Miniprotein binders against q9h3h3. Designs and how they scored, part 101

Target 1, 235 residues: q9h3h3
Amino acid sequence: EDGFTAEHLAAEAMAADMDPWLVFDARTTPATELDAWLAKYPPSQVTRYGDPGSPNSEPVGWIAVYGQGYSPNSGDVQGLQAAWEALQTSGRPITPGTLRQLAITHHVLSGKWLMHLAPGFKLDHAWAGIARAVVEGQLQVAKVSPRAKEGGRQVICVYTDDFTDRLGVLEADSAIRAAGIKCLLTYKPDVYTYLGIYRANRWHLCPTLYESRFQLGGSARGSRVLDRANNVELT
Below, E stands for the ipSAE of ESMFold2; O stands for the ipSAE of OpenDDE; V2 stands for 0.75 times the mean of E and O plus 0.25 times the DockQ between their complexes.

## First folded at step 9 (miniprotein)

Design m36 (at its last look DockQ between E and O 0.68; V2 from the best seeds 0.00; counts 0 for: pae E 2.8 > 1.5)
Fold by OpenDDE base, look of step 10:
Formats: structure tokens, C-alpha cells, sequence
Structure m36 (fold): chain B 235 residues (1-235), chain A 85 residues (1-85)
């Protein structure tokens, strides 16, 4: 992978947020319609720009599923950005603790488990499992990127309300594993995205707080979760 | 040649800066946020290529220039996201 693939994908993901989404909202749509919706819009076939022969004729930024308990709350992103600019100009040391405090102060607490999968059956199957878990109330909200014209891996994002709630983050990992997902998962706070903190940032901050690896025959959770900041296993 | 690679990087950076300034202007004037977004995505493509080549060349100055433009582009992207969300 090119050294800047992660940064490029992050910029594309932010740009995709501004385009129309294909949404299944379990608050307004019966759960019985989920299978038909998944069949209509398989992520491996939905194209970013509505290519000829795709299920979508118009550009799609994301395919998303909202659970019954989903409530959109982005916090004060503008205030966060202003505080971040002021912090950068101050010359004060910037640490993961600094970012955590900024996030708390501005109520920008959302985070996500990320998985990257090649287009195809495995991606569509993984997405279907996640979508069911969201509709069943085991997860609150998830989204998947559409297929890019150039191909490449697609990303599934499974959100949690609070990246500072370790238990909630671990519960979401357990639910993802219960949905049959066995790939590597990484957890990233949204605050890191909003502040432009990617892998090659000048502060050497790791944008990934947690890593989950599937474990056969292990704990009831079926995964080992590593705290990347402290290099400590949490499970 | 290293000289040809340097020239290519400088051309990429110049083009990226021009497009970024245009995108910043469009945003400031409030004329077309979507066009500003499109320009910005092109800016990122140019800058990623510039970084790739600058890393290959081992040129610190060109890397620093590319990263500064990426920072500005990222700030604009965040502002556009908040506007178009």
C-alpha cells in the first residue's frame, strides 16, 4: 500500500459525507424489508459516482443502516476546530490526553470500528451481518463505502457514541464478532478525523486507539482487543 | 533523473496551490461549495503524488511544502464538510 493510502482514504471518506447516502432507517422502515434492501444495494455493486449498470444512477457517498436507538449527535465540531487551531499556535505539547480533553470539552465523542475488505461476496456478507446487528439493536449505526471506480478496498464503519467509554467500545467489538466478522478491526475516534490527525501527523499521534484481532476458542468475546496507546491487552 | 523528478514535484505543488487558492476563494465567496469540494479532491490527488515522489527523492524541503499544502487543503475540507452536511 502506498504510504499515503490511509490519508487519501480519509479525505475521500470526508468528501463522501457530503454526497447523498443510501440509508436503511430501522426507526421508520420495518426490519422485514432489510433483506430486500440489502439485495437491492449490495456494497460491492453500488458505485461511488453512479456508473452505468450499477444499482444507483446517482452519486452515493455512503450506504448506511440506522438502528432504532440511533440519535445523530456530532457535538461542537466548529468549537473543537477553533480550540485546536489555538492549541497549535500556543506551542503547547499535544498528546492523546490533549485530544481526549478537547473531545470531551466540545462533546465530539463518537468513534468507530473500521474494517477494510475487498469488493465482492465477503464484503457484502460482512455488511449484511453488520446491518442485521444494527436493526436487531446490538449496534446503533453503521456505514459502508460504495465501490470506487478504480476499485480498491471498501470500508465498513461501526459507530459507538463515546470513544472514552471503554466498555461501550468493547461491547461493539463483541457484537461485530457475533455478526461473524473475523477480520482485523481498528478503532478510531472521529475527533482525530475532524482535526486532520492521520498516520503521518507531525505530533506522532496514533489515530488508532484500539485494535481487535479475532481469536478462535478464546474468551466469550471471540477477540483480543489491544490498547494501542498503552500497548496493553484489554481482553 | 533526480532533476526531472524534482521538476515534476514542483509542477505538482504549483498546480495544487493554484487549485487550492481557487477552492479557498470559492468557499469564501460562498458561490459554489460543491465545485470547491471537487477542486479540493483534485488538490489532494496532486499532493499525494507530490509526497510520493518527494519521499522517493528524499527531499525534505519538497516534503515540507507538500505537507503544508495538505494541511491547508484539509482545513478547507473540514469547513466544506460542516457547510454541506
Amino acid sequence: as target 1 above (235 residues)
Amino acid sequence: SPEEIREEIEELLEKAEELLEEAEKLFKEGVDPRKAKELLMEVFKLLWEALRLAEKLGNRELLERAWELIRRAWELLLKLRELLK
Scores: ipSAE 0.513, ipTM 0.846, lowest interface PAE 0.9, mean pLDDT 89
Fold by ESMFold2, look of step 10:
Structure m36 (fold): chain B 235 residues (1-235), chain A 85 residues (1-85)
Amino acid sequence: as target 1 above (235 residues)
Amino acid sequence: SPEEIREEIEELLEKAEELLEEAEKLFKEGVDPRKAKELLMEVFKLLWEALRLAEKLGNRELLERAWELIRRAWELLLKLRELLK
């Protein structure tokens, strides 16, 4: 594969942020309407640009579900970017520790568990499980990419509030597994995304903080979670 | 040959910078943010190709030029995202 595949996907994901989203917002929509909404907008059939025959006639950047308790707050992203520019000219080393401190200082603490699935029933089933977990309050917010082209994998992102809160991140992993998800999950703090820091970056930073693998008969959640920075199993 | 690869990288970077400057102009003017987004997606396509070739060649100078243009392009994309929501 290309060494820059993650970077291509990140740029396309950011571009998708700027197009309309299809949102089920539990804060304003009764939970009893969720199943009909899921049936109307399966991610394997919602097209990125509103292709003929799809349920959407307009471009869709993301399909999302907001939980009852979701309170959007991206933090001080502009201040984060300004501090990042200053750091790069300062001569101070750029390390995971300095990025963590920037994220804390500017309150850009969100992160996400990611899963990649091929279009089809498995994707739609996984998304439905995640969406129900969000509406039921086990997760706060999730999104899934629409179908961009035949054969391309799609991504489900499940957000957490604070990547420095290991317990909260592990609780989200457990909720994802309880929804029936068995594929590989990777966790990425949003600070790396906002600063454009990817797998093949010139600072050799690793944007993936955790990796979760499903296993039957594990501890409490059936997951094996690896801390990628320290190569330490957390479960 | 290595020189042919170098020349191809330089053409990609020059075109990417041209398109990036046009996208930056459109953003400043606020006239057509959808066009600015389209230009940025082409900029990234050109820059990732340039970066792949520069890595293959092992040329530090060309790698640095590509990464600087990627930084500028990403900064503009993020600003555009904040404008459009």
Scores: ipSAE 0.350, ipTM 0.714, lowest interface PAE 2.8, mean pLDDT 86
Fold by ESMFold2-Fast, scan of step 9:
Structure m36 (fold): chain B 235 residues (1-235), chain A 85 residues (1-85)
Amino acid sequence: as target 1 above (235 residues)
Amino acid sequence: SPEEIREEIEELLEKAEELLEEAEKLFKEGVDPRKAKELLMEVFKLLWEALRLAEKLGNRELLERAWELIRRAWELLLKLRELLK
């Protein structure tokens, strides 16, 4: 019943990557300036294409915070794309393992924890918590979508550098929870995004690798994590 | 009517293909990549509408044509993103 929503969101997100970003870069900016920056650019008020009444008059694709140790990992996306075309024409089975292998071979390893929230105070508060965790070194990098003219939920993306590093993915989840986040989180490798593999695809692949649910008490990490691809609980 | 819906889908697909070819040409020539991006976003809008109508009509041929154009558009979008990121 979700129709083509996942496909629409994927195309819009890739288009947003190409528009200007509002960035707090902790590699070059003192941490003491973060609170003022967050107050100036709350994601619920920053508009996708600019508006005289918003904090921005020009288009903004993403609002991002880079940690002090952040180093962008540029994989060979062109090589990945060429290999994907070859795989599709080869007639070989297309499986999660095959995509994982392509991603490793071409070093396209980044992935992200996603949370979707309605525009408002709760979104802005969640983003502030994530941004502080990034600047303080508990997370590497994060971004949040601006408010679309058509409305709808906004997304916070918290990146890890290697989706095949399960411990690193789980440590990011723990840091997100420690930042006060209690909503549902899903983890998606960027390889699925680049190859245009969406929720409903012909190969029956699950592009969501992990789900994290906040757990009151019990878990030492404050969450239950499910490996969606293999249907295995990791808690 | 089903006949009118089919004609609408075919017009959407034809326009999408023309804009896609223009975007592909701009990319190949290395000219105005931001215009190529704008054309691609219009292509996706047209193709999403074509898919919706083709699914409602139950026409497999039109669905397949729309998905093939989406594949081409996505391939170019990824190349543009790599260029402009």
Scores: ipSAE 0.581, ipTM 0.830, lowest interface PAE 1.6, mean pLDDT 87
ESMFold2 (binder alone), look of step 10: mean pLDDT 87; pTM 0.871

Design m37
Fold by ESMFold2-Fast, scan of step 9:
Structure m37 (fold): chain B 235 residues (1-235), chain A 85 residues (1-85)
Amino acid sequence: as target 1 above (235 residues)
Amino acid sequence: SPEEIREEIEELLEKAEELLEEAEKLFKEGVDPRKAKELLMEVFKLLWEALRLAEKLGNRELLERAFELIRRAWELLLKLRELLK
């Protein structure tokens, strides 16, 4: 409820990475099987810790779809963490530019478009659209959180390989919009996730790099994208 | 009273630090990383409550102490995630 809720939710999301995932892997599974898999595991019904009445009896951290060309590369997270500790003890100002440089040096380049939706039909429909775009090759990989015990919004994460590649980030936004998604999207580099940069961060940094809003009127892109760090409109 | 709230925050911070030290020891010794994770999640719950109360009280010193413990807890959480992913 307060400004520190984002910190708590971030810790829960990191913990979810360590629990089992439900994965549709298009590298080894025919695309024709996707619709049945989506019907079996709608994210509004899959529970975080399992429940006899849900599709899962065991804990599930994430529900994910891997594209045919998906090749994970998280970079040197340990080296990034060590450099981050050194930077904090140096007393130097913590800025977006400094974090970008740390990420480049340690090859921690992935990032993601985020959308938050309440449990229900709209969430399941949005996830199905994203999953199909991944399997068809318009997106590389995506995941969605299961339903929490306490309720609340769930998150869909759509990943790109390199947050410094603006064209690639914008191309992913276009593919998300083409899949029928109309809600607010924000883009966060994984370096911010690993270093704990969230809404109520102590360094007063903007926790996201880009924001995308759906555009009515049939523009070529279908969205308006803002660079949050530099306060510059990209589209 | 403000004094009772301060005492509650200090108790939350002390309990969080004790659990965090236990989790750090388990990680250092390479023993039961799943229990270390469970301890860390409890640490975050205690620290989140401490932050909420300290902000309402308007006490910067207690907020700074809570942020320092969150920094340590987050560092360990990331190390555990890299180990257990």
Scores: ipSAE 0.543, ipTM 0.803, lowest interface PAE 1.8, mean pLDDT 87

Design m38
Fold by ESMFold2-Fast, scan of step 9:
Structure m38 (fold): chain B 235 residues (1-235), chain A 85 residues (1-85)
Amino acid sequence: as target 1 above (235 residues)
Amino acid sequence: SPEEIREEIEELLEKAEELLEEAEKLFKEGVDPRKAKELLMEVFKLLWEALRLAEKLGNRELLERALELIRRAWELLLKLRELLK
C-alpha cells in the first residue's frame, strides 16, 4: 500500500477495461433478475483470469451494473491525451486548474468514489448494496474488480457524470451511505486516471478530491466528507 | 554493491525499452493489440522494479529514465484501452 502499489493497481485496472465484463444492464434487464445475478457472480469468487470452481472459466476484467438511465459519456479521451502531451512539452504550468480546464475542454468529466475491501462476505455484501442502489436509481453506474490470482484487496468504483459538480458528487456519497456502506471512500476524477496521475507525482497534484468517512450516529448525511485539496470538512 | 545495482537498473530499463518499442510497433501497424497489451504489462513490471531500485540507490538520472519510460508505456496503454474497450 506504499511504494509503487498505487501505480501497479492503476495499470492493472486500465488493462482490466480491455478484457470482457460481466454486466447487469438495468436498461434491458428487469430489476427482478438482479438478486439471482448477484448470487451467480459474487466478486469474491469471480476470478480475474478464470479458474476451475469459480463462476467464470474465461478472463473477466470487471463486474458492472448499469442503471436504467445510464448513458456512457467518456468525452474526448484521445484529444485530452494529445493536449496533455502538448502541455508537458510547453512552458505552461501544470496545476489543478490547468488539468480541470483540459478535462472541461475535452468533456472528460466523469469521476468515481472508490472503496477497497478484502475478498469475502463484506465485499460481496457491499457490492450487493451498491448494485441495488444502481438498479433502484439512486446511483448511475458501478463496477467491482474480480479476485486477483495473488489475492489482495478488490475495488468498488461508483461513478458520477461530472467531477466539477460538487453537489452531484456529494449526492452519490449520500446514496452510497444509504446503501449501508461504512468503509472509507475516496473520490477521483477520471482525468487523473487516464493521464496516469497518482498519489505521488512530479507536479504535486492531488488526484483525490474528496474523502468520505462513515459517521456511526447523528449525521444527516451518514458521513463526513473532506475536501482533500483544502483539508476542510464540507459544510 | 552500488555499481552492481546500477547495472541491474540499466538492464531492466534496456529490456523494458525493447519490449515497449515492440508494443508501439504492433500498435502502429494495427497488428495483434492483445500481444501489445501483454508486452506493456511486462514493461510495467520491469519499470516498477527499476524505479524501486533507482529510488533506493538515489540515482536521479536512472529514476528520470524509468519515469519517462513509464510515461510512454502509460500513453500506449491508454491508446490500447480506447481501441479495445
Scores: ipSAE 0.580, ipTM 0.813, lowest interface PAE 1.6, mean pLDDT 88

Design m39
Fold by ESMFold2-Fast, scan of step 9:
Structure m39 (fold): chain B 235 residues (1-235), chain A 85 residues (1-85)
Amino acid sequence: as target 1 above (235 residues)
Amino acid sequence: SPEEIREEIEELLEKAEELLEEAEKLFKEGVDPRKAKELLMEVFKLLWEALRLAEKLGNRELLERAYELLRRAWELLLKLRELLK
């Protein structure tokens, strides 16, 4: 459900950032090793807090694949947070434009396409497709959550460097579709994640910037992308 | 009863606030950030249960109080993530 359930999942995702990650790093690992790594660490079987019966005995926050050209830049998150606290105290209106300006000023530009899937073969297959696209250079970086509880959905996050670069965001969507992904995708800038903007937020901000739906024969040749912030169909 | 549910919500909120203040103090003093994280995750669990019960009860004031504490907890979680990542 929406509301505090979405906030719960977001808090868990933030906490997961602080725990160890299982990483296939294409900058230092040959691409030929990817298939074996994917077979060893299927996300439906990797457990969040470790289990002797799973691939991991110790906690895992995220399972990630870094592309050959990946260069992480989170920007100045501390400066962003301080500016956000000041903005809330100032009484100035909080709008998508104001948040965009805070993100630009503090260089917190990354964002991600999100897909939520139930644990099982379809999740593992989707993740394998995304991971191969990353290693082959069609995507920059991606991560997937481990299995935290029975029946709960897991999330695959596919990152882009700059949420203000609309063409780059759309290119990532195309690459995800080319990898065989057909489920609903939503795009969220990390500034919204860091500042805790979810459904039903106080300022009535749409919690995602873009939505992508699979569509055969559409003008995008595979998907329809909606700009949620401006209510404009892009393709 | 509604009164018993209200009492339970108030106990959850009081416990969450105590643990949150402890976590905030640890962060300010630069002491044991991993323990601060553990306390915060417990705060979130208490607050989500308080929110669930407050929504069931239909009590707007208790819901708003829980969301205020949740906002404080989130701010500290982000600061800890920046410190520990």
Scores: ipSAE 0.483, ipTM 0.758, lowest interface PAE 1.9, mean pLDDT 86

Design m4
Fold by ESMFold2-Fast, scan of step 9:
Structure m4 (fold): chain B 235 residues (1-235), chain A 85 residues (1-85)
Amino acid sequence: as target 1 above (235 residues)
Amino acid sequence: SPEEIREEIEELLEKAEELLEEAEKLFKEGVDPYKAKELLMEVFKLLWEALRLAEKLGNRELLERAYELIRRAWELLLKLRELLK
């Protein structure tokens, strides 16, 4: 209720990045070990700060699966931050295009499809599907939040390398749908996250670049994707 | 009472700013980044409560002060994340 804003939830997510992660790394671990790892660490049971009754006694920030080809690159976030402050003081218009250009200049290109699910079987099943798709090579990397102390929904994040590569973003959506995911998906570039741009921002920027809804009986994709920034349906 | 709510908001903002300054000092001196993170999470909790009360009271000055402290806290949080990733 009152304890949460988009900013507050984003701050908790960023803080979680700094705590230990539980990782299945397909670059060094055989795919045959995945099912046992998923059974040991179901996200609905792994607690954010540890608990004697959970799989973890110590804090866990994220539960993640790295694909065989995963090569992390966050770009120059410090340079992006400095350029953002300069842009704000320059008096130049702050638009989606201007922000996109800053992201390109500083190589901060990653983005993610987000899905929010309540703790329980459906969350654990969805995460297992995503994890298998990552290990099989249909997706590059994904993470899921542990169960929060206060409760509430958990988030699964499925990353792509370049938010400006529309085809790549759409291919990730297709792979998520092929994994059996039917809930609402939203796509957010990491540049928006790093700069603290959320729903209520003074520049009227749309924080969500794409939205994907499951389409029952859809012929080609299994989903309907909307470009939120331009209000255009992409199929 | 509006006066009592105003005083509560001011106490929350004062405590948040004190902890934020401590977190900024810890980061700057490189002493304990995990303690700085812990303090920042407490700062955010205090500031979101202050925002809720300021909106209820309809006090633009207090709302603006809370947003300014949130901006400072976010800036430090991003710097800590880059340091500790």
Scores: ipSAE 0.437, ipTM 0.749, lowest interface PAE 2.3, mean pLDDT 86

Design m40
Fold by ESMFold2-Fast, scan of step 9:
Structure m40 (fold): chain B 235 residues (1-235), chain A 85 residues (1-85)
Amino acid sequence: as target 1 above (235 residues)
Amino acid sequence: SPEEIREEIEELLEKAEELLEEAEKLFKEGVDPRKAKELLMEVFKLLWEALRLAEKLGNRELLERAYELFRRAWELLLKLRELLK
């Protein structure tokens, strides 16, 4: 509706990475403390820049839950940037295949399922379900944006460690659905995020690799997953 | 009018480039990375509006100028993120 809103939201999300995070780290915190933490920091009430009336008085970029086995590996982002600069100056075509190859070469393999929800009970309920799945080991790591001053939709990001591992991506989708999530999901590799591939990118690339739609009484997995690049249904 | 929209886009692009150059200088000098981040967020707001208007106008040259500034701004934002995360 706003034309280039996706570009602005992408920049804001990157900027949020640089501000403090509220983290429930299951590697060092007992799982029994999760429910109290979720009650203290519901994403619909945590404000982006802080407010004496909100749970936070200081800025918060992201609210995150780390699973017990979470081992962050962003790969060689600096090497990826250098190779990207070289690719752009080489005159070689910029395609999904060349971006995939850059990502593999530089070990920038992580990706994420994205869901956008309006502030309120449904967002907080969805986040609580995702957070529990992370702490219980069905998902690896997740984060959710705090409430913006303008009251736009918030985003939940559920990460997988390797976007080239289709089975792992589909397993994450199944776990999200098992947590009770029924909204549209899209999957984006972090290489696209780092290189600024979003809805209105100049190369006219599809900014997401997969799309998941909830289905009532259909699939045993609870969803239909489409490979957007190849236009093939996977489930 | 198309002429007034063109002038508005050019003003947005000029302001965005000025702020971007200031942010790039701060980063290169290793000075006040938080200020560089604030400037970049303002650059993105200006570029977002320029892209919207340029698309509405259907002007390929202005769209390309906006995308080039966005590319520079995005590259700097990623470098700042690596520094400040």
Scores: ipSAE 0.485, ipTM 0.766, lowest interface PAE 2.0, mean pLDDT 87

Design m41
Fold by ESMFold2-Fast, scan of step 9:
Structure m41 (fold): chain B 235 residues (1-235), chain A 85 residues (1-85)
Amino acid sequence: as target 1 above (235 residues)
Amino acid sequence: SPEEIREEIEELLEKAEELLEEAEKLFKEGVDPRKAKELLMEVFKLLWEALRLAEKLGNRELLERAYELMRRAWELLLKLRELLK
């Protein structure tokens, strides 16, 4: 079960995209309404499949906040999938470089910082901090999973436009830390998510490009960021 | 026993393939995409258990069959997500 936990969670996350979302959209909603919205929909209490005793009676896939400048661009996911199938049948080596090239060719460039937290006050506090950073313009967009029936950890995803833009990825990390987040963060390009590449994949690829670990004092960024593929510290 | 585990894996794979084919048919015909999603989530549950048991058993053929069904299931899940988002 542990060996395939990442794949299981990833499939559930993909399925959640297809259910209704609770969205605070700063492009159309005044920032002054955010605190009331956060109080109404704390992620530790919003249930995945609905419950009359929770904030939602109907299923909710994700709770999201869109920044004022947010412009969704998922690229050509269909073209990416077709090219991936062709690559697999070609017999060519499947490497981080070939996946990066497919992502660039099909404009599937978005990626995300991930943090996993147990349901409770710490999760709700972390989400509130991230949501405020999005509405204030320090981050572009974020979402958090609702509470699962089994009560496992929930995930906060903070997106950046381009995983190949190292500066942008690092700036997002800094903004997350400035929001008071101290847990481990990992960064994953959406191209790996769309192609179903997780920890236990047959090509032995590491889908995590960066790790961020909180450090007290020292670094101006408040964290140590490691490029996992090249084993190089970036901060 | 190894033989009982092999039979369990084969039953899981057969059930997963039947449900996957039903989900694929619903998607192709453009009917009841919510049911197709429900079937796919059941397929994934069956396939994860099959993969776990196949790895434990060390049976390469069953492992490859599970991976192929997982590939098809993921392909359909992504297509459904693009349709229903």
Scores: ipSAE 0.461, ipTM 0.765, lowest interface PAE 2.2, mean pLDDT 87

Design m42
Fold by ESMFold2-Fast, scan of step 9:
Structure m42 (fold): chain B 235 residues (1-235), chain A 85 residues (1-85)
Amino acid sequence: as target 1 above (235 residues)
Amino acid sequence: SPEEIREEIEELLEKAEELLEEAEKLFKEGVDPRKAKELLMEVFKLLWEALRLAEKLGNRELLERAYELYRRAWELLLKLRELLK
């Protein structure tokens, strides 16, 4: 891996939030239309800035699927940012615990399981499985990045409402594995994303809270989940 | 050479700071937030290359200067995202 690639990809991901999204919304669209939508917009072929040769001619920031019960709540991100600036100025230690408290205070509770896959059949197949799980109600919401202009791996993000709800985080992992996903998963709370906590952060914080590894015949769940913040195996 | 790499890093950092200040000004004045976003994405590209080269060179001073600009750029990116979401 070369230098600060994770930080560059993170900045591009945040910028993508500001561009149009291509959404299958199960709250307003019949589930029977999902397979046609997935065939029309495979993430390996949808381009970030549009291309007459791709399914999209206009820029697409994210390809997303919203579950029937999805109710977005990003919390008070502006208040979080102001409090973060104050925390850094205060000289108070910056730890997972202080960031957790900051997130709770400002109701920035969502988080996500992340998986990175190369463009191609495996990415499209994984995304289709995740999208079906969302529409069927096993997951609440998910998104996948379009193809970057420079190429590289794409990311699938599977969200949970509350990163402090360990059971909910583990249930999402189980649903992802049940959808046939076998790659490495890492879980990141949105507070870390908003505050720019990535691999090379200056506070030496682990940039993810949980890690899930697929286990053939090793776990009843189909995976082993590690709490990286406390260095404890959960499964 | 190490000297040529150092000069390249300094040039990248100077350009990044110039574009970052322009993006910060546009945001503060409430003018053309999408141009501010475009400038900011160019800042990140310049800073990523500066960080990569500074790390390879082993120059802590240049690395710290790049980190400070990256912090400012990230702060502005989040503010723009909240404005344009």
Scores: ipSAE 0.551, ipTM 0.785, lowest interface PAE 1.6, mean pLDDT 87

Design m43
Fold by ESMFold2-Fast, scan of step 9:
Structure m43 (fold): chain B 235 residues (1-235), chain A 85 residues (1-85)
Amino acid sequence: as target 1 above (235 residues)
Amino acid sequence: SPEEIREEIEELLEKAEELLEEAEKLFKEGVDPRKAKELLMEVFKLLWEALRLAEKLGNRELLERAYELIWRAWELLLKLRELLK
């Protein structure tokens, strides 16, 4: 395993945003059509660059499900980038707090829970569970990467609209667990993604704010959520 | 040997910078943004290999040069994504 794998995956994910998406949009499509759509486009079989032997003949960047109330807002990414460049030249300290302040100022508030799974039944089953939770209104929006030419793990991203809203982030984690997901989850604000801040960055910033591990608790299935920055258990 | 690894890193960085300059020119001229994207993905591959080797070698100057080019490439990738999304 290469130490810079996270940086590689992040750049590939950014490039995938620029290619066509396969979308189930619950704002315009009846929920009754979801099962057929999931059967037609299982993420383990949809290929990144198209293949006559797969569900797609043309390139696909992402497979996504939009909830009924989904209203995308990426904020002012260009203003964020300019402010980040100015901060770097100003000599002011670069800290998680400073980045949070820039994100708030430029309304770049979205973030996501990430899970990485190998191609196969477990990935397709996990994605189906997440997609149903989105269509049923328990989550707002989610996407999953298609299968890469060389194989490797695929990623499911479950978005929240405001990474500074801890309750909202925790509610999304609960909904993911209720959907049957048992793997490790990590939460990353999009501000870190847009600024290209990954594991190996020169400011030694940790782009992961939360970590969630599956845990059975009484009659309710739950998880242990850790605040990575403060090393505090939240659940 | 350490000297051979250093030479390999220098070659990777030089090639990455050449391709990055080509991608920046294509973006500035508004010509062939899909080719600019393709060049940037090649730049990242070269720079990640340079980072891996520079870290193994323990050379801080080569690490800093690789990081400077990665951040420059990332800034262009973000601008290109806004254009092509």
Scores: ipSAE 0.348, ipTM 0.684, lowest interface PAE 2.7, mean pLDDT 86

